VH-VL binders against DnaJ homolog subfamily C member 27-A (dnajc27-a). Designs and how they scored, part 17

Target 1, 260 residues: DnaJ homolog subfamily C member 27-A (dnajc27-a), of Xenopus laevis (African clawed frog) (q7zyf1)
Amino acid sequence: ALRIKVISMGNAEVGKSCIIKRYCEKRFVPKYQATIGIDYGVTKVHIKDREIKVNIFDMAGHPFFYEVRNEFYKDTQGVILVYDVGHKETFESLDGWLAEMKQELGPQGNIDNIVFAVCANKIDSTKHRSVDESEGRLWSESKGFLYFETSAQSGEGINEMFQAFYSAIVDLCDNGGKRPVSAINIGFTKEQADSIRRIRNCKDSWDMLGVKPGATRDEVNKAYRKLAVLLHPDKCMAPGSEDAFKAVVNARTALLKNIK
Short names: E, the ipSAE of ESMFold2; O, the ipSAE of OpenDDE; V2, 0.75 times the mean of E and O plus 0.25 times the DockQ between their complexes.

## First folded at step 8 (VH-VL; framework fv_faricimab_arm2)

Design y7 (from y3 with light chain Y31S; at its last look DockQ between E and O 0.90; V2 from the best seeds 0.00; counts 0 for: pae E 2.2 > 2)
Fold by OpenDDE, look of step 8:
Structure y7 (fold): chain C 260 residues (1-260), chain A 121 residues (1-121), chain B 108 residues (1-108)
Amino acid sequence: as target 1 above (260 residues)
Amino acid sequence: QVQLVQSGAEVKKPGASVKVSCKASGYSFTSYWMHWVRQAPGQGLEWMGWIYPGDSDTNYAQKFQGRVTMTRDTSISTAYMELSRLRSDDTAVYYCARHIAVAGTWYFDLWGQGTMVTVSS
Amino acid sequence: SYVLTQPPSVSVAPGQTARITCGGNNIGRKSVHWYQQKPGQAPVLVVYYDSYRPSGIPERFSGSNSGNTATLTISRVEAGDEADYYCQVWDKSSDHYVFGGGTKLTVL
């Protein structure tokens, strides 16, 4: 039987352990218990008519346990990367988590040969969502990661995530441990992604279009045309592209009204 | 012993370039990000940028874009920071610092002793 | 750009408690790190992740972070604690590492 090593990553309290328990034990544990270092579990799954033995290392997200978890990055084939949609800082820290992994794997480690499933968790708490789905997707997909909206509480998205996650790992293994080229085909460019991010985080309409305050009408129109081509819904498959495009249209309109 | 040892003090003229070295020992040089931070006399710390020695990936502060180049020689576990088109206001102590990524954030846990660079006509 | 604000100086008598503040917009949502720098020396990490101490740093050093203010607390201040202290964060929007202006702690 194929043996797979999987780890969980993410800040404390984002629900890593809850996701894993929900899937493995088909239950939700309401009382939060902090993981002390590493929680190890073994499960058997059937993927593509194959029996897969999965070793799951649920890592604590607390800095205190760094010295414990840092040894478990080696030979990892899959990562469940989790953030809380209600806490933006947990999403922002994902790059740091990746950095930790990269640091611990060292130069001999290749993150590109690891399957990542990003879990936007706690979607059941919709009243206080601070990270939009489009933002999470854009970030994840831009890196070639799988993205899922999950609720450990309700179980929403959990089975789907694990099914896709394990399937991707099996494919990786069947491909000699190399990420399939098909998985690398991001339906959008870095430039598109960057533009969407910029638009989302812009301070004003000038910044949104990438022009200096006081730009001429021609400069604004030129900038708009570039972005319009880049972000057009018919051409851009990037998450958030539609909203970004609308924002750009509105920004242009607003600026032109004020430019004599 | 885990340490960073930097090259000696430099005196340069305006318009010249300076290259400061930082030799790492006692740890895996290629596994950790190396940052450069400078401090003008009597002033605070200013972040310049980082390099990942494992793949030579870099990120520079906007202020130094186009003037700073960070490189590494993995064979001797040494990082380099080159600053070109020097100005008088570039007079500072330049530090290399090892960056640790832990639990989604970064901090500097190891510093070089600093290199004084004086730019004077 | 994200800005961290520190008082330029803090004075404390030996044996007393020093508090050095670091202000920033929603800094409580960021991880704050603190560095000590003595004259003529390189900075030394004294607190990381708001409140954790590296090995070798005395328990007298502690940190907190909430709202718009992070605080480095040094209890039972000693003459040897006289130094400049810097807070530091990472700003995702600019992908910059930001230092506060530094605080000179004087032990009276």
Scores: ipSAE 0.777, ipTM 0.910, lowest interface PAE 0.5, mean pLDDT 92
Fold by ESMFold2, look of step 8:
Order: C-alpha cells, then sequence, then structure tokens
Structure y7 (fold): chain C 260 residues (1-260), chain A 121 residues (1-121), chain B 108 residues (1-108)
C-alpha cells in the first residue's frame, strides 16, 4: 500500500484539529497538542484502485511550537492549509505560513510538488464572514492549490475536501512525485490575479484605474482599455474577474463625468 | 556561533558605487531570506530589499529600484548589496539582517554589525 | 504605502513602567515586531508576533496589539533600557517591510 505524509498548517484557533477530527473521527484522537504541539494519526483510505495509508500530523499553529513544527516539514506529500473566514488576519497570514515551510525545506525542497488543500473554514456558521469566497479561491488557485469551503461546526465540505485532496496526492505519486501538467494550468495569469486583488483593495476610482487625480480623458480611457483587455470575460477565468471588470467600468464612468 | 559579519566602512564620492558584503555563519545560508536596511545619521531604519540566497530571487523597495543590486555567493555564505549613482543623502549605516518566518509572519532575528558608507565630495 | 507612527520620545523614572506606542490603520490585523537599538549598535529584536520574546530578553519586556495601536511595555525600567525602539510590520499589498519612525526612551 502507498504511504503518504500529510500535515496541517495555519494560525492557532482556525479549526485545523476540528477538520481533521471530523474526518478521522475515532481514528484520530487529539491529545498532545497542548504539550508537544503535534497530534498524530494514521488512517487508511481507498482512492481509485489503490489503498493508501495516510500519516497525518496536526501541527499546532502557535509560535511557541515553531521549534517542534520545523522538524515535520520534510518529506510531506500534502498540506491542509486552514484559515478562518471570520478573521481576515488568518487569511493574510497564509503567505507567511508558506514562507515558514519553504524556509524549513530549504532550496532542495519544492513546494510545487506538494499538494495543498486550502480550507476556508467557518468555525461558527453564524459569525460574520470577513473573507469572500472569490478572494480566498483566487489566492489559492493562483498558486495551483485546491480550495474548499468547510465548516467546523456542521462538517460541510470536509469529506469533499479530503476526497479531492487524496486523489490529487495519488496523481502526484503516480507522476513520479511531480504535479501533472493539467493540474498547473489554472486558466488565468498572475497578472490577471494581481489586478483583481488590486482592484478589490483600491481606495477610489483614480487608484482603481492606476491614474493620478487630474488625469485627462485620454489617460483615463487608455488605462481603462488596458484593464478591460486584461480582465475581459472571454479571456479571464479568474475568481472575481467579472466583479473586477464591472468595478473598472464603473470607475471609468465616474471619472469621466468630471472630464470634458 | 550564529552571526552576520559585514565589510568595513567606506568613503565614496557622488556618482560612484559601493558594494557591501555580509558573511553568514552558524546556520543554513540558503534557507533564509537576507534583507538590507539602512540608517542615515540621526534617522530611523529604512528597508531596502531582500534576496533569497537559495535561488537569487530579489525584491527591492521602490525607492531603490534601478540603483540597488543584491547578490550572493553560496560557496562562502556571503550576501552583497551594491548601490550605484551614490548621492550625499545615501550616507548611512547599512545593515544586513536575516529574515525568519514563524507562524504566519516575518521578522529580523539576526543583524550584522553595520557598515558605514559616507558619500561626500 | 503603509505608515507606522511612533511618539518621538518617552521619559520614565527608573523602576516604573514605560509604554511605547505604534499607530497604524488596522494594525491589530498585522503581526508587530519590536527592535531595540542602543547608540552605535545594530538593532536587537525584543518582541515578535505582537507579544513573544526571543531567548535572552527579560520578561519585563512585553507587547500587545489591537485595533489601531500596538504597544511595547517595559516594566521595572532600568538605566540599561535607554535606547531607540522601532516597531515593524510586513505590508502584504506592497510586499514591503515598514518601520516606525522610532521612539527614544529616556530613563531619568
Amino acid sequence: as target 1 above (260 residues)
Amino acid sequence: QVQLVQSGAEVKKPGASVKVSCKASGYSFTSYWMHWVRQAPGQGLEWMGWIYPGDSDTNYAQKFQGRVTMTRDTSISTAYMELSRLRSDDTAVYYCARHIAVAGTWYFDLWGQGTMVTVSS
Amino acid sequence: SYVLTQPPSVSVAPGQTARITCGGNNIGRKSVHWYQQKPGQAPVLVVYYDSYRPSGIPERFSGSNSGNTATLTISRVEAGDEADYYCQVWDKSSDHYVFGGGTKLTVL
């Protein structure tokens, strides 16, 4: 049987252990995280025509346990990367978590050959959502990561996440430990993703089009056309692209009302 | 035993270039980002950019884009920062600093002793 | 670009508590790190991730971060604590590392 190593990553209190416990049920008993910062479990799953044996390391996200976590990054096939949709800071920390892993793997490690499942977790389904699905999905898919909406309270999305996650890991193993080419073709470019994120976070219509206040009608229209081509619905399949395109159209209209 | 040791002070004329070295010891040089930060006399800290010695990837602060080049030699665990077209307001102490990523954030846990660069006519 | 604001100076008597603030828009959503710099020396990390201390930093140093203000607190201040103190964050939108302007702590 195929044996794989999976770890969890993400800030403390985002629901990593709840996700793992709900999927593994009695096969995973969280006992040691408060003392040594790692809980360990073994589970057996059947995916495609194979039986796989999964070693799961549920790693405490607290900075206190960094010295323990850093010993568990090597030889990892899959990562469950979790944030809490109710706390935007846990989402904004994800790049730092990737950096911790890259730092500990060193230059010999290649994150592109590790399967990531990003879990946008709803710890409390009644809590106000701070991170839109399109924002989280855009971040994840622009990096070639799988993305799932999960609920720690209801268990929604968790089984679907693990099934897709393990299937992707089996594909990785069947491809000699490298991602298949089809898994890295995401249907949009880094430039498109960056533009959508910028447009989402801009402060006003001038900033959105990337022009200075007082720009001429020609300058506004040139900036608009560049963004419109980049984000055109026929060429841009990125999460959030349609809303970004509409925002750019509205920004142009708003600016041109004051220019002859 | 873990340390960053920088090259000695330099005096330059406007328009020249300076190249400051930073030798790392006691840790895996290629596993950690290296940053450069400067401090003009009596002023605060100003971030200049970083290099990842593992693959030579760099990121420069906008203010220095086009004038700064960060490189490294992994065989001697040494990072370099070169600043060209020097001006008198480039007079500062230049620090290298190791970047460590912990639990979703980054900070500078190890600093070199600093290199004074004086630019005067 | 993201801006951090610190008071230029803080004065405190020996044995008392110093509080050095670092203001920033929604800084409570960021991780804040604090550096001590004595004259003629390189900065030294004294608090990271809002409130944690590296090895060798006395427990008198502590930190907090919420809302628009992060605070470095030094209890039972000693003469050796006289230094400039800088807060620092990483700004994701610019991918830049931002320092506050620095606060000179004077122990009278």
Scores: ipSAE 0.509, ipTM 0.765, lowest interface PAE 2.2, mean pLDDT 88
ESMFold2 (binder alone), look of step 8: mean pLDDT 93; pTM 0.941

Design y8 (from y3 with heavy chain S31K; at its last look DockQ between E and O 0.75; V2 from the best seeds 0.00; counts 0 for: pae E 4.1 > 2)
Fold by ESMFold2, look of step 8:
Structure y8 (fold): chain C 260 residues (1-260), chain A 121 residues (1-121), chain B 108 residues (1-108)
Amino acid sequence: as target 1 above (260 residues)
Amino acid sequence: QVQLVQSGAEVKKPGASVKVSCKASGYSFTKYWMHWVRQAPGQGLEWMGWIYPGDSDTNYAQKFQGRVTMTRDTSISTAYMELSRLRSDDTAVYYCARHIAVAGTWYFDLWGQGTMVTVSS
Amino acid sequence: SYVLTQPPSVSVAPGQTARITCGGNNIGRKYVHWYQQKPGQAPVLVVYYDSYRPSGIPERFSGSNSGNTATLTISRVEAGDEADYYCQVWDKSSDHYVFGGGTKLTVL
């Protein structure tokens, strides 16, 4: 029997405990998080004809509980990293969660050898969504993380997430605790992902092409050609690449209207 | 004893470079981010950038991009900040500060004593 | 580009309560940290996460944060509290560490 340690990470009130409770049912007692900041559960699963014993630590996300949770990062095989699609600030905090873990693992730790399942969670049924799927998926996959759309209230996506999550952990353990080469090859480069993120956050067409206001027609076209080659849908498989490519085309058109 | 100890004051001419050191002791140097913050005489605090000593990753404030270089030597637990093409308005006290990463927020819990850099013609 | 605004100065009598404000758009959704800087010295953290104190900081230092305003409160002010005080946040969208302009506390 393979024994693994799993922790949850993410801001308070994003649905971490609900996801874990729904999967573990009565094998998980969510009583102590408000007082000591950690709830604990044990479950057994079968993956690839192996029995896996899983120790799950559901960590309270509020900064007040940092002094408790900082002791639980070491020797972790899997992380359930959760944000609420309706509250963009919980998504924006994800890099901060990775930084906290990197800090606590120390110089010998390597986040690349830990399986992350990112849960884009729908906490309530209001129609608004602040983080679209392509944005969340791009962030996750560019880091080599698994990505799932989940609903803690309905249970949608949760069983699929745990099945893929445990399977990836077993693969990691079978590869001596190192990520398999195929899991590292995500089908797009860091430069492509960074460009898509930058384009999504641009305030105007000059900024989008990476040129100064008042650039010449040649400068605009040269900047455009570099981005077009980088982001062309036939060569870039990153989430959001098609929308980024369209935005770059539109930005070029808008700028060239006023340059002769 | 947990502390950050910086190199001594420096006087430079415009156009020169300066390299300030920050030696950490009493804690794991490679575990925490190290930031550089400066303060011109009579002015407020201005963030310059950070380095992660564990892997040398850096992030510089846009104002200093192209003029600042942050490095470290893990064998002596020392971080460095080099600022090139100095101007008179770079006259300031330069601080190193340790950053604690917690739950999507960061604060500076430990500061060096500061290094005065004077740029005068 | 996130901006924090502090009053340039605050004056209080010894034994009274000083309140130093830090204004920012929707700052109540951020965690605010406060630093004390005495003349010729490095800053010292006095409040973090809006309202918590590091070990060794007296209980008369406290903080709050809601809406568009965070406040550092120093009760029973002493002459030794005379210093510059800076608020600080982290802003993810700009990946930028932002300090307020500072407030000089004068104890008269």
Scores: ipSAE 0.274, ipTM 0.658, lowest interface PAE 4.1, mean pLDDT 86
Fold by OpenDDE, look of step 8:
Structure y8 (fold): chain C 260 residues (1-260), chain A 121 residues (1-121), chain B 108 residues (1-108)
Amino acid sequence: as target 1 above (260 residues)
Amino acid sequence: QVQLVQSGAEVKKPGASVKVSCKASGYSFTKYWMHWVRQAPGQGLEWMGWIYPGDSDTNYAQKFQGRVTMTRDTSISTAYMELSRLRSDDTAVYYCARHIAVAGTWYFDLWGQGTMVTVSS
Amino acid sequence: SYVLTQPPSVSVAPGQTARITCGGNNIGRKYVHWYQQKPGQAPVLVVYYDSYRPSGIPERFSGSNSGNTATLTISRVEAGDEADYYCQVWDKSSDHYVFGGGTKLTVL
């Protein structure tokens, strides 16, 4: 039987353990108990008519347990990367988690040969959502990661995530441990993604269009045309592109009204 | 002993380039990011950028883009920072610093002794 | 750009407690690190992840972070604690490492 190693990554309290338990035990544990270092579990799954034995290492997200979890990155084939949609800092920390992994894998490690499933978790929360789905998707897909909206509490998205996740890992294994090129086919360019990110995080309309404050009408129009082509809904499949495009249109309009 | 040892003080003219070295010892050089931070006399710390010695990936602060080049020689565990088109306001102590990535963030746990670079006519 | 604000100077008598603040927008949602720099020396990490101490740093050094303010606390201040202290964060939006302006701690 094919053996697969999977780890979980993400900040403390984002629900890594809850996701895993929901799937493996088909239950939700309401009382949060912090993972002490590493929680190890074994599961058997059937993917593509194959029995797969999965070793899951649920890693604690607290900095205190770094010395414990850092040894478990090696030979990882799949990562469940989790953030809390209600806590933006947990999403912002994802790059840091990837950095930790890179650090621990060292120069011989290749993150590109690992399947990542990003879980935007706690979608059941009635609290304010601080990370939009489009933002999470854009970030994940830009890196070639799988993206899922999940609720460990309700179970929403959990089975779907694991099914896709394991399927992708099996494909990886069948391909000699290399990520299939087809999986890397991002339906949008880095430039598109960057533009969308910029637009989302812009301070003002000038920044949104990528022009200097006080730019001329012609400069504004030129910048707009470039972005319009880049982000047009008919051409851009990037998550958040439609909203970004609308924002750009509005920004242009606003600026032109004020430019004599 | 885990340490970073930097090259000696430099005096340069405006328009010239300076290359500062940082030799690492006591740890796996390629495992950790190397940052460069400078400090003008009597001023605070200013982040310049980083290099990952394992794959030579770099990230420069916007202020220094186009003027700074960070490189490494893994065979001798040495990082280099080259700053071109020097100006008087580039006069500063330049530090290399190792960062540790842990739990989604970074901090600098090891610093070189610093290299004074003076730019004067 | 994300900005960290520190008081330029703090004075404390020996044996007393010094508090150095670092202000930033929603800084409590970020991990803050602190560095000590003595005259003519390189910075030294004294607190990381808001409140953790590296090996070799005395227990007198502690940190907290909430809301818009991070605080480095030095209890039972000694003459040797006289130094500049810098707070530092990582800003994702700009992908920059941001330092505060530094605080000079004077031991009276």
Scores: ipSAE 0.745, ipTM 0.891, lowest interface PAE 0.6, mean pLDDT 92
ESMFold2 (binder alone), look of step 8: mean pLDDT 94; pTM 0.946

Design y9 (from y3 with heavy chain S31N; at its last look DockQ between E and O 0.12; V2 from the best seeds 0.00; counts 0 for: pae E 12.8 > 2, placed apart)
Fold by OpenDDE, look of step 9:
Structure y9 (fold): chain C 260 residues (1-260), chain A 121 residues (1-121), chain B 108 residues (1-108)
Amino acid sequence: as target 1 above (260 residues)
Amino acid sequence: QVQLVQSGAEVKKPGASVKVSCKASGYSFTNYWMHWVRQAPGQGLEWMGWIYPGDSDTNYAQKFQGRVTMTRDTSISTAYMELSRLRSDDTAVYYCARHIAVAGTWYFDLWGQGTMVTVSS
Amino acid sequence: SYVLTQPPSVSVAPGQTARITCGGNNIGRKYVHWYQQKPGQAPVLVVYYDSYRPSGIPERFSGSNSGNTATLTISRVEAGDEADYYCQVWDKSSDHYVFGGGTKLTVL
């Protein structure tokens, strides 16, 4: 039977353990080592008519456990990367988590050959959502990661995530540990993604269009045309592109009203 | 011993370029990000950018875009920061600093001794 | 851009407790790191992740972070503690590492 190693990553209290428990309720033999901040478990799953043995290392997200956690990155084939949709800081920390992994594996660690499933967790929360789906998806897909909306509480999205996740790992293994080329085909460009991010995080309409405050009508129109082509719904498949496009249209309109 | 050792003080004219080196020892040079931070006389710390020595990926502060180039030589575990088109306000002590990523954030746990760069006519 | 605000100076007598604040919008949701810089020397990490101390840093150094203010506390201040202290955070929006303006601690 194929054996795979999976780890969980993310801030404390984002629900990593809950996701794993929800999926593994009858199959997961937890051996939590509280002293080291790692919960180890083994499960058997059937993917594509194959039995797969999965070793899951649920790692604590607290900095205190770094000295232990850093030893478990080696030989990882899959990562469940989790954030809380109600807490933006947990999403913002994802790049730092990736950096920790990269730091520990080094340049030869071939992170590109690891399957990542990003879980936007706690979608059931009655509290305000601070991270939009489009933002999470854009970030994840831009990196070639799988993206899922999940609720460990309700179970929503959990099975779908694990099925896709394990399937992708199996495919990786069958391909000699190399990411299949088909998985690399991102439907949007880096420029498109960057533009969407900029638009989402802009301070004002000038910044949104990438022009200086006080720009001329012609400069504004030129900038708008460039972004319009880049973000046009017919041409851009990037998550959040439609909203970004609308924002750009509105920004242009607003600026032109004030420019004599 | 884990340490960063920087090159010596530099005196440059306006418009010139300066290249500061930072040699790492005692750890895997290619695994950790190297940052550059400068400090003008009597002023605070200003972040300039970072390089990942493993693949030469870089990120520069907007203020220095187009003027700063960060490179590395992995064979001698040395990082370089080159600043071009020097101005008088570029007079500062320049530091290299090792970056540690832990639990979704970063801090600087190791610093070079600093390199004074003076830009004067 | 995310901004960190520190008082320019703090003065304490030997043996007393010094408190250096670092203000930022919702800084309690960020991890704050602190650096000590003595005259003519490079910065040294003294507190990381709000409240942890690196090896070799005395227990007199402690940190806290809540709301809009992080605080570096130095108990039983010694003459050797006279230095500039900087708080630091990472800002995702700009992908920049942000330093406070620094606080000069004077031991009277």
Scores: ipSAE 0.796, ipTM 0.917, lowest interface PAE 0.5, mean pLDDT 92
Fold by ESMFold2, look of step 8:
Structure y9 (fold): chain C 260 residues (1-260), chain A 121 residues (1-121), chain B 108 residues (1-108)
Amino acid sequence: as target 1 above (260 residues)
Amino acid sequence: QVQLVQSGAEVKKPGASVKVSCKASGYSFTNYWMHWVRQAPGQGLEWMGWIYPGDSDTNYAQKFQGRVTMTRDTSISTAYMELSRLRSDDTAVYYCARHIAVAGTWYFDLWGQGTMVTVSS
Amino acid sequence: SYVLTQPPSVSVAPGQTARITCGGNNIGRKYVHWYQQKPGQAPVLVVYYDSYRPSGIPERFSGSNSGNTATLTISRVEAGDEADYYCQVWDKSSDHYVFGGGTKLTVL
């Protein structure tokens, strides 16, 4: 009885269509993307006591099709946002995909009231991944998005993803189109998430602690204590926080060996 | 048809503030981020920050944090950049620029004509 | 703190090919955009998404991006191509928009 609209988002070649095809099987015709820029599927699911009619639009990710997909952002209840774990640039692009949607919806749209399922997709399960699980999960959960490890080739994680995805959409609808409070309490702050990401991407121990080369022992220890309090396991439940905390400890040790 | 029109040139003394305006026309002003970029005479482009006119959220480059304020008036589709405690090295042409997000990236597809701000005693 | 490095100038004869480089650590994992700025004018986008042209930009403008170097290529250069050229990226870690220092293209 409940009708919902779902779209896919993500770079070309990340496996969006493969994920949808495995889930929808015969109800999805993956034929028109090269010409029109969109493929369409319909499925019915039962979540609790609700029958849900789902319209799925698989959007071509290539910039050539921007003028087609920009017509499909309005009135969307769910987004399947896909990147390839073997290609970090497809992960780095996710913020740009959110920005495209926000610019097309405008301020009257409210992305906070749309359910996102982020799929860390394994297109080639043999290839070493370049985006580890904690990095992808941190990005997703810090935005209030669901996160799943998927494989379009093996099917791992796909049914679990759609089950949780539809359940979250039903919860949204049952809450008057507003995200429930439980979905927005993630157990860490934006400052904690930003610090973990910065530490992961820093170039050296000086940069990691946020001090200049040539800093005194006291300056190093002061910067260390600030980060240690922020990331302490008692205060920070963010994905990757334990590794970031260990990295900060190691950076302090390395710097203090070079300072008399 | 689609354009950004900025306020006229200004001459200021050190320690003063300047407020540059940027009027948008021909598109939905509240839907797109507005950036400010400056260029000192003979120098390159330097990003200062952005405002999202739809909700007034801002993000400032670290160099300008505490000195720059970006605002807007949606009723007249106009963005503003105010730079305080001016110094002589703030002498530059100040541009507003709209970014457009496409396919996981974004770029500046529309620029204002620039506003020369001269800081001299 | 992400830095883009461009040569200060490039000189080329009319009808030849100019190549303007933009260096950055792992820039091949970023999307690079290029702007042309003629004297006294605002910048104009000439290449986006590493290699795509906006409507109205001639096919002789092209781009590539791999490893630590992005390149703007202008074939069959004309006197009207004489300008400053800037590369630009978005740096995810700082959430900052970064421009290269600019390259003055001189058509001799």
Scores: ipSAE 0.553, ipTM 0.781, lowest interface PAE 1.6, mean pLDDT 88
ESMFold2 (binder alone), look of step 8: mean pLDDT 93; pTM 0.940
OpenDDE, look of step 8: ipSAE 0.740; ipTM 0.890
ESMFold2, look of step 9: ipSAE 0.007; ipTM 0.451
ESMFold2 (binder alone), look of step 9: mean pLDDT 93; pTM 0.942

